# Ledger of designs, part 15: VH-VL binders against p14386

Target 1, 262 residues: p14386
Amino acid sequence: ASTQAQKALETFERFLASLDLESYQQKYRPIKTVEQDLPRELNPLPDLYEHYWKALEDNPSFLGFEEFFDHWWEKRLRPLDEFIRKYFWGCSYAFVRLGLEARLYRTAVSIWTQFHFCYRWNASCELPLEAAPELDAQGIDALIHTSGSSTGIQIKKETYRSEAKSENRFLRKQRGTALIEIPYTLQTPEELEEKAKRARVNGETYRLWAKVAHHLDRLENGFVIFRESYVKSIELFLQKNAPTLSGLIRWDRVAQEALTAP
Short names: E, the ipSAE of ESMFold2; O, the ipSAE of OpenDDE; V2, 0.75 times the mean of E and O plus 0.25 times the DockQ between their complexes.

## First folded at step 16 (VH-VL; framework fv_masavibart)

Design w3 (at its last look DockQ between E and O 0.30; V2 from the best seeds 0.00; counts 0 for: pae O 4.8 > 2)
Fold by ESMFold2, look of step 16:
Structure w3 (fold): chain C 262 residues (1-262), chain A 121 residues (1-121), chain B 110 residues (1-110)
Amino acid sequence: as target 1 above (262 residues)
Amino acid sequence: QVQLVESGGGVVQPGRSLRLSCAASGFTFDYYGMYWVRQAPGKGLEWVAVISYDGSNKYYADSVKGRFTISRDNSKNTLYLQMNSLRTEDTAVYYCARDLYWSSEYYFDYWGQGTLVTVSS
Amino acid sequence: QSALTQPASVSGSPGQSITISCTGTSSDVGGYNYVSWYQQHPGKAPKLMIYEVSDRPEGVSNRFSGSKSGNTASLTISGLQSEDEADYYCQSYTSSSTEVFGGGTKLTVL
């Protein structure tokens, strides 16, 4: 029989595979009508952790996105009315609902991706991992505990286009801590290798991303997940280096030192 | 918000030199490859040069190779174009642009507003 | 002198669909899927609308679509609106140098 962690991983992967990604992408990708910062009362992170991060449950189950969104919406009718009146006077409920639906879908995909790393870690690795919405709000997707220290991780998507370069607040709070960038790409190794052959300046960079992509897998529906080799490589990197790690550990160092075969 | 701001344009005589700068903000500059693209008045876009995220590799259009040098200072979040032996044909608005992805070099995601270089007697 | 050929201008009425062509060779548009399209309003910087032949960046309307057949890439704009009036440039990787732009197409919304 599978361990609790292995069963949770397998059940979560079945959930991810069940998603109709093509339909969701067609419906939501062009919709950016709700750009305002969401107030605390509308923050979906606690709900996403409640419904999708079930690491300690025996035989967990996971809601589809539509049911998740309905539950999130129905719990917040009054704060939603207040938000709509403040920012969307003259707009219909249906207009704002679709905008929030699109926005929460994007957040859910990001959170499901980082949860897969965490489920895979629990199933394959020995170092303890901690994930919580409070850490996520600080830009820490998970903490991994080594002897005498803790190391934060952030999943950094190659397709991410906009971010401010600043010192992470978590790193400022605690001396001797490290934050590791975990590179993630939707491109296949084959696409990246082809681009490397034709590159003028980015050949080495494409090859590095191809090594990252080699440790990723693609479900039948196209959802990109972390292979066991990915999390084991990161664990080995931490076991070798954690006593001396501090500050931000960039994606390219992680790819070079952890995700390249010895 | 991602911003790219070019500076250093002006009017110069043929054969002279000019150095353009592009100040970057709102993103992790040293994760991205960077480009210079130019547009002569009333004309289309022409690629000029590209530099890798760490500055280790550089490539140039044939029309500028040997005369122009692209460089970057990642500690200052700044991209440069040193333009030597300028010709009247180099008259254009010069844009700096960022790669779409950290590894890509084919797609110009964000652009500055440009700086005008005029080369005339 | 551009290696990619675009029509100098196209026009359409609001609500119509229009297509802008970009014709290259087997060493660029025909040989690779590294085609992109840029929209440029007067006095403004270009904006990326389509990459990798047919992919849209986040926030670009699904009224914009891209395709390729042989040595010709196409940008299609459906449900034409006044704000679509701009210059449009195609761009492709080329095995002979680096990136190549088309000459540009002025779209006029009547």
Scores: ipSAE 0.396, ipTM 0.729, lowest interface PAE 4.2, mean pLDDT 86
Fold by OpenDDE, look of step 16:
Structure w3 (fold): chain C 262 residues (1-262), chain A 121 residues (1-121), chain B 110 residues (1-110)
Amino acid sequence: as target 1 above (262 residues)
Amino acid sequence: QVQLVESGGGVVQPGRSLRLSCAASGFTFDYYGMYWVRQAPGKGLEWVAVISYDGSNKYYADSVKGRFTISRDNSKNTLYLQMNSLRTEDTAVYYCARDLYWSSEYYFDYWGQGTLVTVSS
Amino acid sequence: QSALTQPASVSGSPGQSITISCTGTSSDVGGYNYVSWYQQHPGKAPKLMIYEVSDRPEGVSNRFSGSKSGNTASLTISGLQSEDEADYYCQSYTSSSTEVFGGGTKLTVL
């Protein structure tokens, strides 16, 4: 791990810690007015990468969300006008702005979580990690390179439904490759253990998530981040298994085989 | 948009049977546990039964255990409640409700409009 | 007797804040985070307003908030509006792991 990578991680964590999550939750949670697909010109991912993925910079700085959104709004004003005319006929810019602001916040939070994993990885692991907007477009959060192969990763948030999704775009385009789900939860180990005790059918699942949660930390503001033990465990898992991995590797397998102990 | 539509309610005599249906749309039905909740006229809410996403697990309130059977047909996106040996105290609006899938099977995020079951002599 | 006890009625004026309590028995109601709140207007189906004590579903106004202290959960409605007039039910689960509702609270906006 390079000194640069460690500094980037620390700076990014300071940024995450500075977020008023409670205020944002109160403001944006009830707002779901912009649910349409955004045109390519309004895709926030390239801008999010520009402002928040700075792994190669010596002294990275990160914009507050408000400033980021303002920048995005101004930069994308013309495409936004067309978007509004197409999807929000008769609506005010203020109304649409608030809707988009809420949507972009939710997107940003997801991406920041993803970036934290990547920053932590670069600081703590030896295997090369690649992150880019183009990879996100393929349905993966990052690519980890092992000897002779590349493995895609995707953050998997806690869910208790059986997902029967179509084949991932990345896997369709990159035959023979593997995509591993990286489990992520906002719940504490204690909460999950309690749920496990009272669960009728999902007790074992909750206990598995509790194990995952032991590899996560919570900042003072409530933002959940990845511990070093998390990424090192994943790296070890990949070093041992990557040559034999193909297709989708579900979160439960990853949790069971890589994250069973703190 | 998530929609739940109950049907099958009506007036029946005590001791008779009735079968309720709940048609689901706007979501992947077989991903979610489903519930029946009832409300007697002018009274509060009462949990009746729950069924897991695949129908493998079922639980009932003590008040209906042994008389009611919850089931589902995922190929038809339909939830059922078979009510046998009906009693006057079973008179209520019966709601079907969807489980909040990350809630440990204890919360109801979407409800139908309900169907009225009246048990009277 | 309901495992969860709510006041029968609560009232407030527009713009005020009101709180509805939901008290469980330590022996019958388990789980410190398994509390939800539902709003029901006359002749309508219940609507989920709060889950996991304080989490708010999408589309629910931020005027609604939840908290818990000891065996008592609370629903707070700030900036009371006429449209808030409804019945409110708390919900949890018993020691036998079955869902249970409070008796309901009628909120009147004066």
Scores: ipSAE 0.033, ipTM 0.554, lowest interface PAE 4.8, mean pLDDT 88
ESMFold2 (binder alone), look of step 16: mean pLDDT 91; pTM 0.911

Design w4 (at its last look DockQ between E and O 0.57; V2 from the best seeds 0.00; counts 0 for: pae E 4.7 > 2)
Fold by ESMFold2, look of step 16:
Structure w4 (fold): chain C 262 residues (1-262), chain A 121 residues (1-121), chain B 110 residues (1-110)
Amino acid sequence: as target 1 above (262 residues)
Amino acid sequence: QVQLVESGGGVVQPGRSLRLSCAASGFTFDWYGMYWVRQAPGKGLEWVAVISYDGSNKYYADSVKGRFTISRDNSKNTLYLQMNSLRTEDTAVYYCARDLYWSSEYYFDYWGQGTLVTVSS
Amino acid sequence: QSALTQPASVSGSPGQSITISCTGTSSDVGGYNYVSWYQQHPGKAPKLMIYEVSDRPEGVSNRFSGSKSGNTASLTISGLQSEDEADYYCQSYTSSSTDVFGGGTKLTVL
C-alpha cells in the first residue's frame, strides 16, 4: 500500500507495456528445439530475480529481453559449451542459441507475470509478501505472512501442463502450512463463457475460469496482468481462512471462494 | 514421462459385458479430463466417452449411450470403461486419452497403446 | 456423427510439401477454432500434431503446420521424410457438443 510500492508497480507495468510481444511471439513460438532439463548452471531464475524483482531499489530500471538474454548467455559460456557438446553434437552454435533464446523467453514471460502479481500485491495489500529464488526452487512463487502463520502461493497459467506427479517440496518442509494456487488465463471472459456454453463436462470449470479472467487485465500490447481486485480478493480470502488452511488449496477452490464478480 | 496403459480387452460374445481399465502415471491424474476413443479394425477413429477431472460429469457418444459407463478412481490413478450389452459393432481397439491441459476437453494429447475388444458369436 | 471429409490418400516425394484437407460445415470446422490433427503409424496409437487449428504441442516439428479457410482445415507437411508416411485424421468440435473425426488420409512418401 506504500507510495513507493505503487511507483514500483507503475514502473514495472511500463516495462511490460514496452515489450513488442507480437514480434517475440512470431520469432519464438515456432521454436521448441531445446526441451531437455537445464543443468543448474543454466538456470535463468537467479538472473530473472536480479534484473526484474527490484521492489526495494531506488529508481529501478528493467532490461529488455534481448539484453537480458545476452547477459545470461555471456555469463555462462563454459556451461553452455558443455551443454551443447552433450545434447546437440553436430548442431551449429546459432541453432542452439536460438532454441535457448525461445525457451528463456517463455520462462521470462511466466516469471514477469508472477512478478506483476507480487508488485500489485505490494501496492494494494497490507499482508507482507516475500519472493526470492530460494522459494521458487521449493515450488512456490511467494510467501504471504498472516497473523501467526504463512501461506505459500503458486501462480499457474490455465494451460499449465503437469509433466510429473510429486508432492510439493514447500509442503514437505513446512509441516502444517498451506499452499494456494493462484490461477491466471490468457483467454478473455467472453471466450471462456462461450466455451462454458458448449462444454460437455466442463461448463462449471470454464465459468470458474471466466471469474478468474474478470480479475485480470491486458496492457495495450496484450500482456496479461493482475487487477487490484485480484490481489485484494486473495488477501481477504487469506484473512478469513488462513487459520484453517492446510496442504494444497487448488485453483478451483480459490476461484470459487475468493474471486467474486468484478 | 506420461504413460497410459489400457487393459481388460478380450473376446466376448454379443450381449455380454466387459470392463476396461487405464492405468495412468507420470502426471497428476486428477487435474485432467480423460477420454475413451476406439478404432474398429481397418477403420477410422471414433470418440466414445469423456469424464471430467473430478469424475462429477460424464458424456457419451450416441452409439454407446445407455450401454457404456465411464468412471475414474483418482486414488488409484485409473480410468474405467464399463461396456454392457456388447454388439459386434463395438469390436475395436480402445484407447485411453488425456486432455491437453487441465481445463480443455477438445483435444486428445496423450494416448495409451490400446486394448483390443472383439465381439463375436 | 458424420465424418469430416478428407481425401483417402495423398502422396509426395522426400523434400516436397503436401497438404491434407479436412472439409466440414459451418457447424464444426467453419464455426469454431477447435480443430486438431492426429498422426497414426501402423499398429500405433495416434499422436496429436496440431490443435486449435494451427498450434503445435511440444515435440512436434515445425514442418507440420495447420490452417483453415471457411469450412476447410488444412494440414501442411513440408520437407517430407519417410517417417511421415502414416494415416492422418482431422477432428473438430461441433455445435452439438460432439467431437467428429475425418475419415483419415493415408500419406505415402514415394
Scores: ipSAE 0.260, ipTM 0.685, lowest interface PAE 4.7, mean pLDDT 86
Fold by OpenDDE, look of step 16:
Structure w4 (fold): chain C 262 residues (1-262), chain A 121 residues (1-121), chain B 110 residues (1-110)
Amino acid sequence: as target 1 above (262 residues)
Amino acid sequence: QVQLVESGGGVVQPGRSLRLSCAASGFTFDWYGMYWVRQAPGKGLEWVAVISYDGSNKYYADSVKGRFTISRDNSKNTLYLQMNSLRTEDTAVYYCARDLYWSSEYYFDYWGQGTLVTVSS
Amino acid sequence: QSALTQPASVSGSPGQSITISCTGTSSDVGGYNYVSWYQQHPGKAPKLMIYEVSDRPEGVSNRFSGSKSGNTASLTISGLQSEDEADYYCQSYTSSSTDVFGGGTKLTVL
């Protein structure tokens, strides 16, 4: 691990800690105005990478969300106008803007979680990690390189389970490659253990999630981040198994085989 | 989009058997516990049965225990309810429902439109 | 089996706030905040409105809120609208680890 990577991680964590998550939740939680697929021109991922993926910078700085959104908005006035005319004719500017702001916030939170994993990885692990908007377009959060192979990773959140998922594009395009699900939960180990005690049929599953949760930390503002033990466990898992991995490796296998020890 | 579609309902005589199916799509079926809930005409909701994500555990309401069997085929994304020794009081719309995963199997976040089972002589 | 008790009916005018109660025994409602509420329109499947006593699923209006005091859970609907007219069911688990529904409450918007 390089000094640069450690500094990047620390700076990014400071940024995450500075977020007023409660205020954002209150503001954006009820707003579901813009649910349509965004055109390519309005995809925020490239901008998110530009402003928040700075793994190679010596002194990275990160924008507040409001400033980020303002920049995103101002750069895209023409495609936004077209988008509004197409889907939101007759609606006020403020109404649509707030809708997009809420959507982009949800996207940003997801991406920040992903980036934290990547920053932590770079700081603590030896295997090379690649992150880029193009990989996200393929349905993976990052690519980890092992001797003779590459493994895709995808953060698996409990709340995303309900989403309809087609066959992963990455796996379709990259024959013989593996995609591993990285389990992520906002619940505390204690909460999960309590649920396990009361569960009828899913007790073992909750206990498994509790083990996962032990590899996560919670910042003072409530943002959940990855511990060093998390990424090191995953690295060890990949070092041992990557040559034999293919297809989708589900979160429960990853949790059981890599994250069972605190 | 999550979708649940029940089938197999119909009119049967008391003492006969009927098998209901629920076809699931739009989510990873084997991640979720599944439920049957029924509603007699003009009456309230009644929990019938639950099955774990892998089918290893099953629970039943006392009213159907010993007569009904819940099962699933994860390879087909299908939930089943085998109903034996049917009674007139079993007449109801039968709903399949998906478990809210982090709720310890106590909440139903998606429901099918239901299939009507009528038991009459 | 013990059942959860709901009022048979409640009514309110548009814009008002109404509350539906759900009362059980300690053993019936004594689960660790495992109370949910469902909305059902005539001829339609039930819809989950509240879970974990007060958590709201995605897509559910913030006009719906839940609370619990002792053995009584409550669903509150603020800013009542005509579309809110429906049957509402509370749900929990019993000491025998089975699910149980309340008898349902018919909400009429005047």
Scores: ipSAE 0.029, ipTM 0.595, lowest interface PAE 4.1, mean pLDDT 89
ESMFold2 (binder alone), look of step 16: mean pLDDT 90; pTM 0.909

## First folded at step 19 (VH-VL; framework fv_masavibart)

Design y5 (at its last look DockQ between E and O 0.61; V2 from the best seeds 0.00; counts 0 for: pae E 2.3 > 2)
Fold by ESMFold2, look of step 19:
Structure y5 (fold): chain C 262 residues (1-262), chain A 121 residues (1-121), chain B 110 residues (1-110)
Amino acid sequence: as target 1 above (262 residues)
Amino acid sequence: QVQLVESGGGVVQPGRSLRLSCAASGFTFDYYGMYWVRQAPGKGLEWVAVISYDGSNKYYADSVKGRFTISRDNSKNTLYLQMNSLRTEDTAVYYCARDLYWDSEWYFDYWGQGTLVTVSS
Amino acid sequence: QSALTQPASVSGSPGQSITISCTGTSSDVGGYNYVSWYQQHPGKAPKLMIYEVSDRPEGVSNRFSGSKSGNTASLTISGLQSEDEADYYCQSYTSSSTDVFGGGTKLTVL
């Protein structure tokens, strides 16, 4: 992996570490007032990629969240007005703005997490990775190119709760492709082992998540990131299994077969 | 939209058997642990049984252990409760419920509407 | 096994705040942060309102809040509305053989 990729990773990690997570959590955690599906014109993904996915730039810099949100809001005054009038007719714009701010913050944290995987991958791995906002329409977070094929990835927390179809759109579009779930948890290995001791039926499940957690790190502010061992383990798994790999590769298989305990 | 729909309830005599089903939709069923919880008429909630996401581990309340069997068919997105040697004390509305998270087993975030089981002579 | 103690009923007027208590022991509410609260309207299934003592699932109003002190957990409902009239159950992990539900509290909005 290149010196540019390593520098981009380090700069992005500095950005993540600079976030005042405690203040953001206090401000936004209680606010869940905007839960409707956002129309396409309000989709924040293109803006998140523009400001936070800068893998090809020599000296990347990253907007703070407040400035990002202000730019997103100001670009979209007309579709915001239509959205507010449709769903929040009797509410002040300030009330709806705060609700959207809280929602976009949660989206940004999720996207920053997946970008860290991608920056770490570029810095540590040989297989090429593609990240672009268009991949969201296919239902994947990034694409990893193996010899003669490609594997989609989705980063998934144990707390993931979205409505999901029985088959991913990326898998449907091309037979013989693979989609790998990349498990990610905010829980520590110690927390997970304690839960495993007390579990009635989920002891094994907690231990699989503990294996995942051993390949994650925390920045000074508590932001959870992917260790080099994580991405190298996934790359090795793909290199070993790519000829036979197809369909959905579930998080528990990844934890069992790719992410060995130290 | 997450939905859980119980079926198979009815009136049976003590000592008989009954099998309940819970049809799941709107989520990836085989990522979540599942529960049965019951409520006797005019009474509170009582936990009955739990099964892990892949069906490999099961656990029962003492009041039903040895008589009830929880199972799941992940290919059909269906949870089951086989109830043998039924007693009048088993009379209740039976709910199926889902774990909050993929690894949790302490919280029941989605519940079905329940199916009534009446055990009387 | 010890049961969690809830008041049989509580009442409040629209717009007021009310608190429902759930008292256990050091083996459950006092010893662990695995407390949840469920709302049940007549003839309906329970709904998870609070988990892990104080966390709200998505879609639950911030008028509902949870806390605990010692062996007692509390559910507080602010800005009371007629739709809040229901039965409320607490639940906790116990170090013994089964999870423990409270006996339930009927909330009446006057």
Scores: ipSAE 0.575, ipTM 0.805, lowest interface PAE 2.3, mean pLDDT 87
Fold by OpenDDE, look of step 19:
Structure y5 (fold): chain C 262 residues (1-262), chain A 121 residues (1-121), chain B 110 residues (1-110)
Amino acid sequence: as target 1 above (262 residues)
Amino acid sequence: QVQLVESGGGVVQPGRSLRLSCAASGFTFDYYGMYWVRQAPGKGLEWVAVISYDGSNKYYADSVKGRFTISRDNSKNTLYLQMNSLRTEDTAVYYCARDLYWDSEWYFDYWGQGTLVTVSS
Amino acid sequence: QSALTQPASVSGSPGQSITISCTGTSSDVGGYNYVSWYQQHPGKAPKLMIYEVSDRPEGVSNRFSGSKSGNTASLTISGLQSEDEADYYCQSYTSSSTDVFGGGTKLTVL
């Protein structure tokens, strides 16, 4: 691992640790006013990559969310106006702004989680990782390059409902490549083990998630991040299996084969 | 765009068998546990059976245990309920329902419109 | 067989808040947080309104809230609207790892 990658990880983790998650949750959780698909001009992903994916910088700095959102908003007044007129006619700008702020926050948190995986990977693993907005648009959070092949990854949160994953965009476009689901949970191993004890049909699933949770850590503010053991386990899995991988590799296989030990 | 559509209901005599189907669409079927819940005419809801996402585990209400079999074909996005030795008290609208998410075994977030099963002599 | 107990009916005027209780034994409530509520309009399938005692699924109005004290769970509907008129069922699990529903409560909006 390069010194640069380690510094980037540390700086990014400091950023994540600085977030007042409780306040944000209280503010944004009840707000779901903007659920429509955002037009291309209002897609926050490019901006999120610009401000938070700085893997090649020696001394990266990261914007607070409020500042990020303000910048995003101010740069898109015209498309926002069109958006509001189209979907929120008669509503105040303040109302829509708050709705978009909440939505973008949720998106940001998801992206930050993804980026942490990537920063951790760069700091701890040898296989090259590639991340870009264009990949993300294809449902690929990152590409990991192995000898003779590339494997896509996608962070999979524990809640299936929130992701509304009916069709994987990756599978539509990239036939012949493999996409692995990277399981991610906010629950502690202890919580999951307790659920496993109470479970009827999903006991083994809870136990699998418990294994996953052992490879995660929590910052003081509650932000869940990936441990070194997580990415190293995935790397080992890819080194062993990448040439034979095709299609979607589900999280449970990843959990069983890669994340079997704490 | 989650949809669950039950079929296979009808009128049968006691002791006969009936097989219900539930066609699922709009979500990754094999990620979710699935349930059958029934409601007798003018009565409350009664849990019937549950099956894990991969079909490896099944549980039944005592009232149907040994007579009903829940199954699924993930390749067809279909849930089934084989009902044998039907009784008059099995008369009900049968709903298929989806588990909310993996960490909730007891919550049904999407329901079909149900199919009526009438058991009468 | 143990069942969750709900009042047969409750009523309220538009704009008011009403509460529906669901009481079970410790054996009927397999865990403190394993309580859900369903709304059912006549001739329609049930709809999940609350899970984990107090959590709302996506798309459910914030007028619906849940709580629990001891062996009694409660569904509160604030700002009562005519569309809220329906049957409401609480649900939990038994010590035998089976689901159990309350008897249902008919809510009338006056």
Scores: ipSAE 0.194, ipTM 0.675, lowest interface PAE 2.2, mean pLDDT 89
ESMFold2 (binder alone), look of step 19: mean pLDDT 90; pTM 0.894

